# VHH binders against q9p7j3: the designs that were tried, part 204

Target 1, 174 residues: q9p7j3
Amino acid sequence: MILPLFPETQVHVFVYENVSNCAAIHEQLISQNPIYDYAFLDAATILYKKQVYSAIIRALEDRRDEQMKTKTIHSEVILSLSPKTEISSAFRQFSMTKKSKNIVVVKIDSKLTEEEEFERLDKLVEGNRVEFSDEELQKLIDFKVLKKNYKLDPSTLENPLASILSSIALRGYS

## First folded at step 15 (VHH)

Design dc4 (framework vhh_6qgx_2)
Fold by ESMFold2-Fast, scan of step 15:
Structure dc4 (fold): chain B 174 residues (1-174), chain A 122 residues (1-122)
Amino acid sequence: as target 1 above (174 residues)
Amino acid sequence: QVQLVESGGGLVQAGGSLRLSCAASGFTFGDYTMAWFRRAPGKEREFVAAITWEGDDTFYTDSVKGRFTISRDHAKNTVSLQMNSLRPEDTAVYYCAAASYDFGTPTEYDYWGQGTRVTVSA
């Protein structure tokens, strides 16, 4: 996918359910295996496509403006999902863990096509790919996790989209 | 303020053993994933071993599995690498590294030691 505000930047987002090898993926991340240069998110934390896109756009804006707080664009995407600027907290809140069952995988600046990235990821992730859609994400979300990460009250939890997007876009400016 | 200081490097014959130590200061040691990397002359830095902040899980690159053991001593604020059955291809400068998070992306090791040299002669 091409983002209108960043047409030179290729973005691919993949969703996997019933992933059995998150511990093995974590090991590859620790060893800095360059094949695993993606952002691996826990799908329990993602409710909307717009949530992921807003974090990507914020990360790209921070890169453009030389205001990244992390060393890579993929790390900046994870940070950008958080309403706070604490890097470790953002990673603990949104990242895939060895206990994750469903994941969202983001690739930015790919030199490969979406099909080629999928073929690569299918070899790395032992799970079932599902469509990146609001409908599929809503089957994988954990509302208790979402409420905690974005500090939502009962009234905002019924329609959390605007609160989530404002938290992502306005982080560090308020 | 943050320091990682390696020690224990030296010259050893093939088949011998060395124990590297890394002393950490300036941060809460137990909250960090600790790792050893190495760089041989003319080559890129490569991963050797790691021990995670949560549960002290250990990971090794294939070429050192069964020969090297990484361990952590919380009371002494140190991480160690016990290297057995050393081979000439293990010759490198060994670096201690620390990361405050190790999930989500390839781990960004924010703190690095200056390195300790290991030479394995045939």
Scores: ipSAE 0.784, ipTM 0.881, lowest interface PAE 0.5, mean pLDDT 88

Design dc40 (framework vhh_6qgx_2)
Fold by ESMFold2-Fast, scan of step 15:
Structure dc40 (fold): chain B 174 residues (1-174), chain A 122 residues (1-122)
Amino acid sequence: as target 1 above (174 residues)
Amino acid sequence: QVQLVESGGGLVQAGGSLRLSCAASGFTFSDYTMAWFRRAPGKEREFVAAITWEGSDTFYTDSVKGRFTISRDHAKNTVSLQMNSLRPEDTAVYYCAAASYDFGTPTEYDYWGQGTRVTVSA
């Protein structure tokens, strides 16, 4: 995928359901295995494609403007999903954990095609790939988690997109 | 601000043991994953072991599993690496590292000690 505001940047997003090896992936992240240079999100926290795109765009804007608060673009994507600027809180809210069952994986600046990244990830992730679409994401979301992460009230939960996107765009100002 | 200081390095013969300690200041233990990394002469830095504060999970690189044990002492604000059955290939400078988050991306260890030298003779 090509982003209109960052046409030079290659972006790939993958969704896996019924992942059985999140603990093994977590171990590889702790050991800094360079093969795992991705952002691994818990799909329970992601409702829309636009939610992920908005976080990616915010991270790329912060990198362009030399205002990243984390050391890598993938870490900045995870931070950018949060309405707050506190890094550890954002990671606790949105990251895959060893207990996750469904995940969203983001790759930025890949020199590989989408198909080549999928072939690589399929060897790392023991789960079933599904389409990155609003319909598939809505099957994996946990609305209790979403409500807590974005501080949504019952009226906003019926149509949360605008509130989520505003929270991402206005991170640190609310 | 977090500070880390390693101690316990030295010279030991193959088959011997050493205990490395890392003293930390400026953080609350519930928020940090602690790790040991090493860099052997002429090689890149590699992961050795880690301990998380949530659930106290421990992780080891394959070459040290069963020989090394990482542990923590909350009261003393220290993390230790007990190294048994040492081999010449364990010769390296050992670094203590701390990260405020350890999931989602390859862990960014924001804080590092200066290292302690371990030499294992044949």
Scores: ipSAE 0.777, ipTM 0.874, lowest interface PAE 0.5, mean pLDDT 87

Design dc41 (framework vhh_6qgx_2)
Fold by ESMFold2-Fast, scan of step 15:
Structure dc41 (fold): chain B 174 residues (1-174), chain A 122 residues (1-122)
Amino acid sequence: as target 1 above (174 residues)
Amino acid sequence: QVQLVESGGGLVQAGGSLRLSCAASGFTFSDYTMAWFRRAPGKEREFVAAITWEGGDTFYTDSVKGRFTISRDHAKNTVSLQMNSLRPEDTAVYYCAAASYDFGTPTEYDYWGQGTRVTVSA
């Protein structure tokens, strides 16, 4: 995927269901294995493709404007999903954990083609890759988690897209 | 202010043992993932062992599995690395590091000690 405001930036998003090795991936993250330089999200927190893209765009804007609050672009994507600017809370809210079963993986600034990233990730993630689509994400979302993360009330929960996107775009300003 | 102070380094013969300790001030270890890294002369820093804040899971690099043991003492706010069956290849400066989150991306260790030197002679 090409983003109009960032046409030279390579962006890839992958979705895996029934992942059995999240604990092993977590170990590789703890040891700072450079092969695992991705943002690993819990699919229970992601309802729409636009939710992920909005966080990516916000992270890229913050990098362009030299306003990143984290050390890497992938960490900035995770922070940008949160309506607040507290880094540890954002990671607890949106990141893959050792108990995660379905994950969304984001790669920015890849030096590999999309096909090469598929080949690499399929070796790292023990699960079934599914299409990055709103339909597939709807099967993996946990609405209780979504409601808590974005502080949605009953009136917005049935059509939360605009509220979620506003929370991401206006983080720190509203 | 957050501070990590290592101790316990020294000179030891191959096959010997050392216990490294890391004392924290300004925060409690139970809220942080704690790790040991090392840097051998002329080389880059590499991961050795970690203990996570949630559940106290332990992880080790392959070359030290079965020889090194990482542990916490919550009452003393310390993390220790027990090093047994030491080899000349273990010669390095050992650093204690802390991270407030350890998932989602390769862990960014926010706080580092100054290091303690370990020399293992053949």
Scores: ipSAE 0.777, ipTM 0.873, lowest interface PAE 0.5, mean pLDDT 87

Design dc42 (framework vhh_6qgx_2)
Fold by ESMFold2-Fast, scan of step 15:
Structure dc42 (fold): chain B 174 residues (1-174), chain A 122 residues (1-122)
Amino acid sequence: as target 1 above (174 residues)
Amino acid sequence: QVQLVESGGGLVQAGGSLRLSCAASGFTFSDYTMAWFRRAPGKEREFVAAITWEGDETFYTDSVKGRFTISRDHAKNTVSLQMNSLRPEDTAVYYCAAASYDFGTPTEYDYWGQGTRVTVSA
């Protein structure tokens, strides 16, 4: 994936359904295993490809401008999905948990090719990889979670894209 | 101000026991995952044990499983590491660490103690 504002930055996004080993992944994250240097999101929170890309772009802008609130670019992606600049609540809202069944995995600044990242990640995640597409994401979303995370009302919920993207872009300005 | 203060280190012979304690102040202790890391001379810092903010679940590195026990006392704002059947390879400076969240990315331990030295003689 090419980002016009960050064309030299390697970005890979993977989607896995029916993941059985989220608890094991959690243990590896706690022990700071460097093999697991990714952002692991709960797919229940992601409705659109543009939602993920907007968070990635915001995180990269904050890194460029030396305004990151977290210590890593991957943590900054998770924070950037949230409408508010509060790290612990952003992680609780969007991160994979040990109970997650479907996940979205983001890799920034890979030293590996996309094919090598696919091979590596498929060994870490016990689930079925699916296409990163709006169609696949819409099968995995939990609309109650989405509504809560972005404070959507019934009229906004029927076409939420603009509201979600505005929330991500305006984080910390409201 | 957030502060983590370790105690309980010392010199012990192989097969002996030590109990390390970490006193936490300046944050809501129950909302944080607490961990012990160690660094042996000339080596990188390595994970030893953790106890999670959610449900007090415990995790251990393979070399200490069955020998070390991590626990927390919410009333005293302390996390402890009971170290039994100590080996010369356990010789290290032991650090207490705290993280506000332990999912999503490799855990960013926001706060670290200064460390307490453990020496295990043959």
Scores: ipSAE 0.794, ipTM 0.882, lowest interface PAE 0.4, mean pLDDT 88

Design dc43 (framework vhh_6qgx_2)
Fold by ESMFold2-Fast, scan of step 15:
Parts: C-alpha cells; sequence; structure tokens
Structure dc43 (fold): chain B 174 residues (1-174), chain A 122 residues (1-122)
C-alpha cells in the first residue's frame, strides 16, 4: 500500500490467524535472523486498520524528523502503537509473544512486491493468512487487552477509534 | 550502572577448548536475555549464542551447534560460553551482550562487554 504522506515508502501488512509456531519465530528474533526483519504484533491488540496505519505514519514521521527512539523503523512502529514512550513497555503491550495465536506482521521499505513478501512470510509463519480488514481484525481482538493498553474508560469503549488514534498521534503526552 | 566484564579468551590450538565468562552487574540479571556475538578479522559482527531471560531456551548459530554451550548462573550473575572442538574459523573477538526485551522485532541488545580475544591456531 501507498501512504499519501509517504508515497515513496513501500508498506505491507499481513494478518495470520491460528499461528502455531510463535515460539519458533520468537527464537529467530533473538538470534537476529535477518530473514525475520519485520514488526510482529499480537492481533489481540489491534482493532482497526487505521490503528496500524497511524502507528506506521507516526514512525515514518519520527524517522523523517530524526526523532526515532529505537534503532529500526520496525521497532519504531511497535513503540508508536503505545500511548507512552517507554520502549520495553510498548513491546510487552503490543508484540507477538511465544503465547500469541494471531498476529499482524508489518514490513516497511520492502524491496519485494506484496506477493513476494506473502510467499516469503508464508514459509516463516505456520497459520492461516486472512485479509487485512477491520472485519477480520475484529474477530481477533481482545477488548480487555485493548482497554488496558490504551487506558480506555467506559465512555470510549463503544467507539474507541478516535481515542486510539489520538493516543498514537500524541504519544508521550497526556 | 550497567557493566558486562568478560574473561577467558586466549590462544588455543585447533581441537582445543576455552570457556568464556561474562560477569554482569548494575541491573536485574534475571530480567535480561544474554548473548554472545563475535567479530572475526575483516568481517562483520555475528551472532553466536543466546540464553533467554527465563533461562529455559538456548540458541546457536549453525557453525557452532554441538560444539559450543551457553549457560547462565543466577547466583553469580554470569553467562558462560563453553567452546569445544575449536577451529581456526572461530578466531574472533567475542562480545557479551544483554537485552531487556527480545520479542516483536529482531532483538536489539542494549548493553555490550568490551570483548575478549580468541585465537585458534592450526
Amino acid sequence: as target 1 above (174 residues)
Amino acid sequence: QVQLVESGGGLVQAGGSLRLSCAASGFTFSDYTMAWFRRAPGKEREFVAAITWEGDTTFYTDSVKGRFTISRDHAKNTVSLQMNSLRPEDTAVYYCAAASYDFGTPTEYDYWGQGTRVTVSA
């Protein structure tokens, strides 16, 4: 997908359900296997496509402005999902863990087409790929996790999108 | 103040053994994933081995599997690398590294030791 504010940046987002090898993926991340250069998110934390795109845009803005707090653009995407600027907290809140069952995978600055990334990633992830759509994400979200991560009050739970997007855009300020 | 202090490097003949140790201080050792990296002359730094903060999982680069063993000792706040059946290709400076998070993206190691030199002669 093309982002209006960053038309030169290639972005691919993939969603996998019923993933059985999250522990194996985690092990590859620890060894810094370059084949796994992606941001791996727990789908339990993602409710909307706009949530992911807002974090990507914030990360790209921080890279453009030389304000990144992490060393890679993929790490910056994970940080950018969090309403706070604490790196370890953001990773614990939003990242895939060895216990994850459904994941969202983000690739930025790919030299490959979406189809080529699909073929590559399908060899790494043992699960069922589904469409990156609000409908599919809503089947995978854990609302208790979402509420805790964004500190949503009862008044915002009925329609949390604006609150989530504001938290991402104004990360580190409350 | 975080410190990683390495020891155990030296000169050894091919087929020999060395044990590298890394003493950690200034942080909660049990919360950190610990790893060994190496840099051979004229090459980039590469991953060698890691042990997770839970201590339940170990990882090795293919060229050292079956020859090297990583372990940690919580009572001593140390991580060790036992290197057996050493080859000239293992000649490198070996670095101890620590990471406070190890999921979501390829792990970024926050803290590094000064390095210890290992030379394996033919």
Scores: ipSAE 0.671, ipTM 0.868, lowest interface PAE 0.5, mean pLDDT 87

Design dc44 (framework vhh_6qgx_2)
Fold by ESMFold2-Fast, scan of step 15:
Structure dc44 (fold): chain B 174 residues (1-174), chain A 122 residues (1-122)
Amino acid sequence: as target 1 above (174 residues)
Amino acid sequence: QVQLVESGGGLVQAGGSLRLSCAASGFTFSDYTMAWFRRAPGKEREFVAAITWEGDYTFYTDSVKGRFTISRDHAKNTVSLQMNSLRPEDTAVYYCAAASYDFGTPTEYDYWGQGTRVTVSA
């Protein structure tokens, strides 16, 4: 996918359910294996496609403006999902962990086509790939996690989209 | 000032043991994942072992599994690497590294020590 505000930047987003090898992926991340240069999110934290795209756009804006707080664009995407500007907190809140069962994987600046990324990721992730759609994401979300991450009260939780997008756009401000 | 200071390196014969220590200062140690990397002469730096900020998960490169043990002491702000059954191929400069996060992306180790040399003779 091409983003209107960043037409030169190639973006791919993949969703996997019933992933059995999250611990093995975590080991590859800790050892800095360059094959795993992606952002790995816990699907329990993602409710909408727009949530992911808003974080990607914010990260790309921060890169363009030379205001990235992290060292890589993928790390900046994870930070950008958080309403706070604290890096470690954002990663704890949104990243895949050893215990994750469903994940969202983001690739920015791919040198590969979408089909080639599909083939590559399907070999790294032991799970079932599903469509990146609001319908599929809503099957995987944990509303208790979402409420805690975005500080939502019960009334906001019934229709959280605007609150989530505002939190991402105005990270650390409200 | 953030500082990581390694100690415990030296010369040892194959089959011997060494214990490396890394003393951390200038940051909240308990919030950081700690790792050991090594660089053999003429080679690139490679991962050896890591222990998460909670201290409940440890990771090892395949060549040291069962021989090396990483541990941390939050009260003393230290991370240690117990190296048993040492082999000549373990000869390298060993570096302590710290990261404020270790999941989601390939881990970005923000802080590095100067290294301590380990030489394993045949």
Scores: ipSAE 0.722, ipTM 0.859, lowest interface PAE 0.6, mean pLDDT 87

Design dc45 (framework vhh_6qgx_2)
Fold by ESMFold2-Fast, scan of step 15:
Structure dc45 (fold): chain B 174 residues (1-174), chain A 122 residues (1-122)
Amino acid sequence: as target 1 above (174 residues)
Amino acid sequence: QVQLVESGGGLVQAGGSLRLSCAASGFTFSDYTMAWFRRAPGKEREFVAAITWEGDITFYTDSVKGRFTISRDHAKNTVSLQMNSLRPEDTAVYYCAAASYDFGTPTEYDYWGQGTRVTVSA
């Protein structure tokens, strides 16, 4: 995918369910294996495609403006999902953990085509790839986690999109 | 304010053992994942071993599995690397590193020690 505000930036987003090797992926992340240069999110925290895209756009804006708070664009995507600017809190809230079962994987600035990234990721992730769509994401979300991460009222829980997007856009100002 | 101070390096013959220690100060040690990296002359820095902030999970690069053991002591704010059956290929400067988070992306180590030299003779 190409973003209108960043037409030269290649973005790929992948969704995997029933992942059995999150602990092995965690080991590769700790060792800084460059093959694993992605943002690995827990699908329990993601309800909409627009939620992920809003975080990506915010991270790209911060990189453009030389305002990144983390060292990599993928880390900045994870931070940008959080309504607050605290790095460790954002990672605890949104990142894949060794206990995760369903994950969302983001790749920015890929040197590979989307097809080549599919082949690469399918070898790294032991799970079932599903479509990156609101329908599939809504099967994997944990509404208790979502409510806590974005401090949602019961009144907004039936249709939380606008509240989530506002939280991402206003990060650091609320 | 933040310091990682390494000790225990030296010259050892192949098949010998060394114990490296890293003393941490200026941050909440128990909240940080600790790791050892090494850099041989003319090569890039490579991962050796890590231990999570809970201290219950350890990770090793394949070339040192079964020979090296990483451990931490929360009471002393130290992380140690016990190196057994040393090989000439283990010759490098060894660095202690600390990370406040280790999930989601390749881990960004916030703090680094100055390094301690290990030389393994044939």
Scores: ipSAE 0.740, ipTM 0.864, lowest interface PAE 0.5, mean pLDDT 88

Design dc46 (framework vhh_6qgx_2)
Fold by ESMFold2-Fast, scan of step 15:
Structure dc46 (fold): chain B 174 residues (1-174), chain A 122 residues (1-122)
Amino acid sequence: as target 1 above (174 residues)
Amino acid sequence: QVQLVESGGGLVQAGGSLRLSCAASGFTFSDYTMAWFRRAPGKEREFVAAITWEGDHTFYTDSVKGRFTISRDHAKNTVSLQMNSLRPEDTAVYYCAAASYDFGTPTEYDYWGQGTRVTVSA
């Protein structure tokens, strides 16, 4: 994917269902294994492709403007999904945990092609790779988690896209 | 100000034991995942052990599993590393580290101690 405001930035997004080794991945993250330099999201928190892209764009804008609140672009993507500016709460809301079953993986500034990243990630993630599409994401979402994370009310619950994107764009200022 | 102060390092013979302690101040200790890293002469820093902010999970690098035990005491704001059956290859400077989040990306340890030296003689 080419981002209009960031045409030189390589972005890859992967979706895995029925992942059995999230605890092992978590152990590699804690030990700072550089092979795992990705953003690992819980698919239960992601309803739309635009939700992920909006967070990526916000993170890249913050990097460009020297306003990142975290130390890496991948951490900034996770923070940018949250309507709040508190880093630890954003990670608790959106990150893969050892109990996750379905995940979304984001890679920014890869020196590898999308196909090469596929081969690498398929060795790290024990699950079934599916298409990054609204159709596939909507099979994996947990609406109770989505409602809680974005504080959705009954009036927006049936069509939450605009509210989610607004929350990401206006993070900390609403 | 945030501080992590290590203690308990020293010289010990192979097969011996040492207990390292890390005293934390200036932040809410119970909200942070605590870890121990080490750096041997001529080598890069490597992960040794971690304990989650919940205190319910511990992680160890393969070379220390069964020999080292990490623990935390929230009342004293300390994290400890009990090192048993020490080997010459465990010789390193040991660093205490703290992270406010430990999943989603490779963990960003925000706070680091100055280190305590452990020397294991044959």
Scores: ipSAE 0.747, ipTM 0.865, lowest interface PAE 0.5, mean pLDDT 88

Design dc47 (framework vhh_6qgx_2)
Fold by ESMFold2-Fast, scan of step 15:
Structure dc47 (fold): chain B 174 residues (1-174), chain A 122 residues (1-122)
Amino acid sequence: as target 1 above (174 residues)
Amino acid sequence: QVQLVESGGGLVQAGGSLRLSCAASGFTFSDYTMAWFRRAPGKEREFVAAITWEGDDIFYTDSVKGRFTISRDHAKNTVSLQMNSLRPEDTAVYYCAAASYDFGTPTEYDYWGQGTRVTVSA
């Protein structure tokens, strides 16, 4: 994908449902296996494509401005999903865990095409590919998790998009 | 403030054993995933073993499986690496590392020890 504000940056987002090997992926993350240089998100936390794109844009802005709080762009994407500035809290809220069943995978600065990344990820992720679309994400979201992560009240939860995007864009500047 | 201090390195003949220990000050190991990494002269740092904060799950790199054992002692706030059947290829500086989160991306270990040197002679 091409982002208007970052046309030189290659971004790919993939969605997998019914993933059976999250524990094995977790092991590879712990060992810092460079093949796994992606951001692995729990799909239970993602409601909209715009939510993911907003976090990516925020992370790229922070990298451009030399204001990243984490060591990698992929870690910065996970942090940027959170309305809070605490890194460990953001990771607990949004990351894939060994118990996750559905995941969203983000790759930034890929030197590979989208199809080549897909071929790589197919070997790493044991699950079913689905389209990165609001329709598919809506099937995988956990509204209890979303409410907790963004501190949504019942009125906000009925129309959460603006609140979520504002939280991502204005984190640390409110 | 957080510090990790390794000990137990030394010189040993091939086939021998060493036990490395990592002691923490300023935090409790139960809140952190603990790992051992090593760096041989002229080579990049590589993962050796880890034990997770949640559930004490244990992982090893393939080249040390069956030879090395990682363990933690919660009461003493230490993590240890028992190294058996050592090979010249195991010669490296061994580092203890700690991470407060170990999921989502390749783990960013925020705290590192100074390293302890292990030399395995033929």
Scores: ipSAE 0.785, ipTM 0.877, lowest interface PAE 0.5, mean pLDDT 88

Design dc48 (framework vhh_6qgx_2)
Fold by ESMFold2-Fast, scan of step 15:
Structure dc48 (fold): chain B 174 residues (1-174), chain A 122 residues (1-122)
Amino acid sequence: as target 1 above (174 residues)
Amino acid sequence: QVQLVESGGGLVQAGGSLRLSCAASGFTFSDYTMAWFRRAPGKEREFVAAITWEGDDPFYTDSVKGRFTISRDHAKNTVSLQMNSLRPEDTAVYYCAAASYDFGTPTEYDYWGQGTRVTVSA
């Protein structure tokens, strides 16, 4: 995918359900294996395509403006999902863990086509690939996790999209 | 101030042993994933071993499995790397590193020591 505000930036987003090897992926992340240069998110935290896109756009804006708080664009995407600027908290809230079952994988600045990235990721991720769509994401979300991460009250939980997008856009402001 | 200080490096003959130590100040190990990396002259930095904040079994790069052992001493707030059956290719500067989070992306280690030199002669 091409983003209107960042037309030169290649963006790919992949969704996998029933992943059995998150612990093995985690070990590769700890060892800084360059093959795993992606943002790995827990699908329990993602409700909408727009949620992921807004975090990507915010991360790209921060990179453009030389205001990234993390060392890589993929880390900046994870931070940008959080309504707060505290890095460790954002990673604990949104990242894949070794116990995750469903994941969303983001690749920025890919030199590969979407098909080539699928071929690569299918070798790394032991799970079922599904469409990156609101319908598929809504099957994988954990509303208790979503509510806690975005501090949603009962009045916003029934239609949380605007609140989530506002939280991402206004990160660092109350 | 958060600080990591390595010690224990030196010169050793092939087949010998060394124990590296990393002392942390300004934080407690139980809150951080601790790792050892090394960099040989003219080479890229490579992962050696790690012990996670979750208390999982430590893990190692293939070339050191069975020869190196990483361990944590909570009372002394240190992490150690016991290196046995050393080989000339183990010659490198060894770095202790700490990360407050180790998931989501290739781990961005927050803190690094200055390194300790290990030279293994044939």
Scores: ipSAE 0.761, ipTM 0.867, lowest interface PAE 0.5, mean pLDDT 87

Design dc49 (framework vhh_6qgx_2)
Fold by ESMFold2-Fast, scan of step 15:
Structure dc49 (fold): chain B 174 residues (1-174), chain A 122 residues (1-122)
Amino acid sequence: as target 1 above (174 residues)
Amino acid sequence: QVQLVESGGGLVQAGGSLRLSCAASGFTFSDYTMAWFRRAPGKEREFVAAITWEGDDKFYTDSVKGRFTISRDHAKNTVSLQMNSLRPEDTAVYYCAAASYDFGTPTEYDYWGQGTRVTVSA
């Protein structure tokens, strides 16, 4: 995917369901295995494609403006999903854990095509790839987690997309 | 001032044992994942072992699994690496490292010690 404001930045987003090896992936992240240079999100926290793209755009804006709060663009994507600027809280709320069963994987600055990245990830992730679409994401979301992460109240429940996108775009301003 | 100070390195014969310790100060130790890395002469730094902030999960590189044991003591703000059945290929400078988060991306270790040298003779 090409983003209008970042046309030279390669962005790939993958969704996997029924992942059985999240503990093994976590071990590779802890050991800093460079093959695992991705952002691994828990799909229980992601409701819309626009939610992921908004976080990516915010991270790229912060990189462009030299305002990144984390050391890598992938870490900045995870932080950018949170309505707050507290890094460890954002990672606890949105990251894949050893107990995750469905994940969203983001790759930025890839030199590979989407299919080439999928071939690599298929060797790393033991699960079923599904389309990155609102329909597929809505099968994997945990609404209790979503409401807690974005502090959704009764007045915004009928339109959670607008509230979520505003929370991401206005992080640090409200 | 954040500090990680390693100790316990030295010369040991193959098959022997050694215990490394890392004393942490200047941060809330109980909130951090602690790890040991090593760098052999002429080689890049490699992961050895890690223990998560709650102490629930322990991770080891394949070559040390079953021989090394990582542990932490929250009261003393220390992380330790018990090294048994040492081999000449374990010869390296061992570094203690700390990370405030370890999920989602390759872990960014915020703090590093100066290292302690381990030499294993044949």
Scores: ipSAE 0.754, ipTM 0.864, lowest interface PAE 0.5, mean pLDDT 88

Design dc5 (framework vhh_6qgx_2)
Fold by ESMFold2-Fast, scan of step 15:
Structure dc5 (fold): chain B 174 residues (1-174), chain A 122 residues (1-122)
Amino acid sequence: as target 1 above (174 residues)
Amino acid sequence: QVQLVESGGGLVQAGGSLRLSCAASGFTFSEYTMAWFRRAPGKEREFVAAITWEGDDTFYTDSVKGRFTISRDHAKNTVSLQMNSLRPEDTAVYYCAAASYDFGTPTEYDYWGQGTRVTVSA
């Protein structure tokens, strides 16, 4: 993927369903295994490709402007999905947990090709890789989780895209 | 003011045991994942063990599994590392670390102690 504002930034997004080893991945994150330098999201929280792209763009803008609130670009992506600026809350809302079944994985500034990242990540994640598409994401979303994370009422829940994107873009102002 | 203060290091013979303790203050201890890292002379810092904020799940690096046990005492705001069957290669400065979140990305431990020295003689 090419981002108009960041055309030289390497960005890869992967989606896995029926993941059986989230607890093992969590262990690797706790031990700071550098092979796992990705943002691991719970797919139950992601409804649209644009949701992920908006968070990535916001994180890259904050890095460019020296306004990151976290230590890494991948952590900043997770924070940027949240309508609030509190780091621990954002991680609790959007991150993969040991109980997750479906995940979205983001890689920024990869030194590998997309195919090489797929080969590497397929060895780390025990699940079925699916296309990063709105159609596939809509099979994995939990609308109860989405409603809670973005504070959606019944009128916005039926067509939530604009509300979600506004929440990401205006993080810290709402 | 956040503080992590390690104690319990010392000199021990191979096959011996030591118990390290880390006293935590200045944050809500029960909401933090606690970990032990070590740095051997001339080497980089490496992960040893961790205990999670939710559920007290424990994790160990392969070289210490079965020999070391991490535990926490919520009433005393302490995390401990019981080290049994010590080997010369366990010689290092041991650091206590705390993280407010431990999922989503490689865990960033934002609070660290000053370290306690462990020397294991052959």
Scores: ipSAE 0.784, ipTM 0.880, lowest interface PAE 0.5, mean pLDDT 88

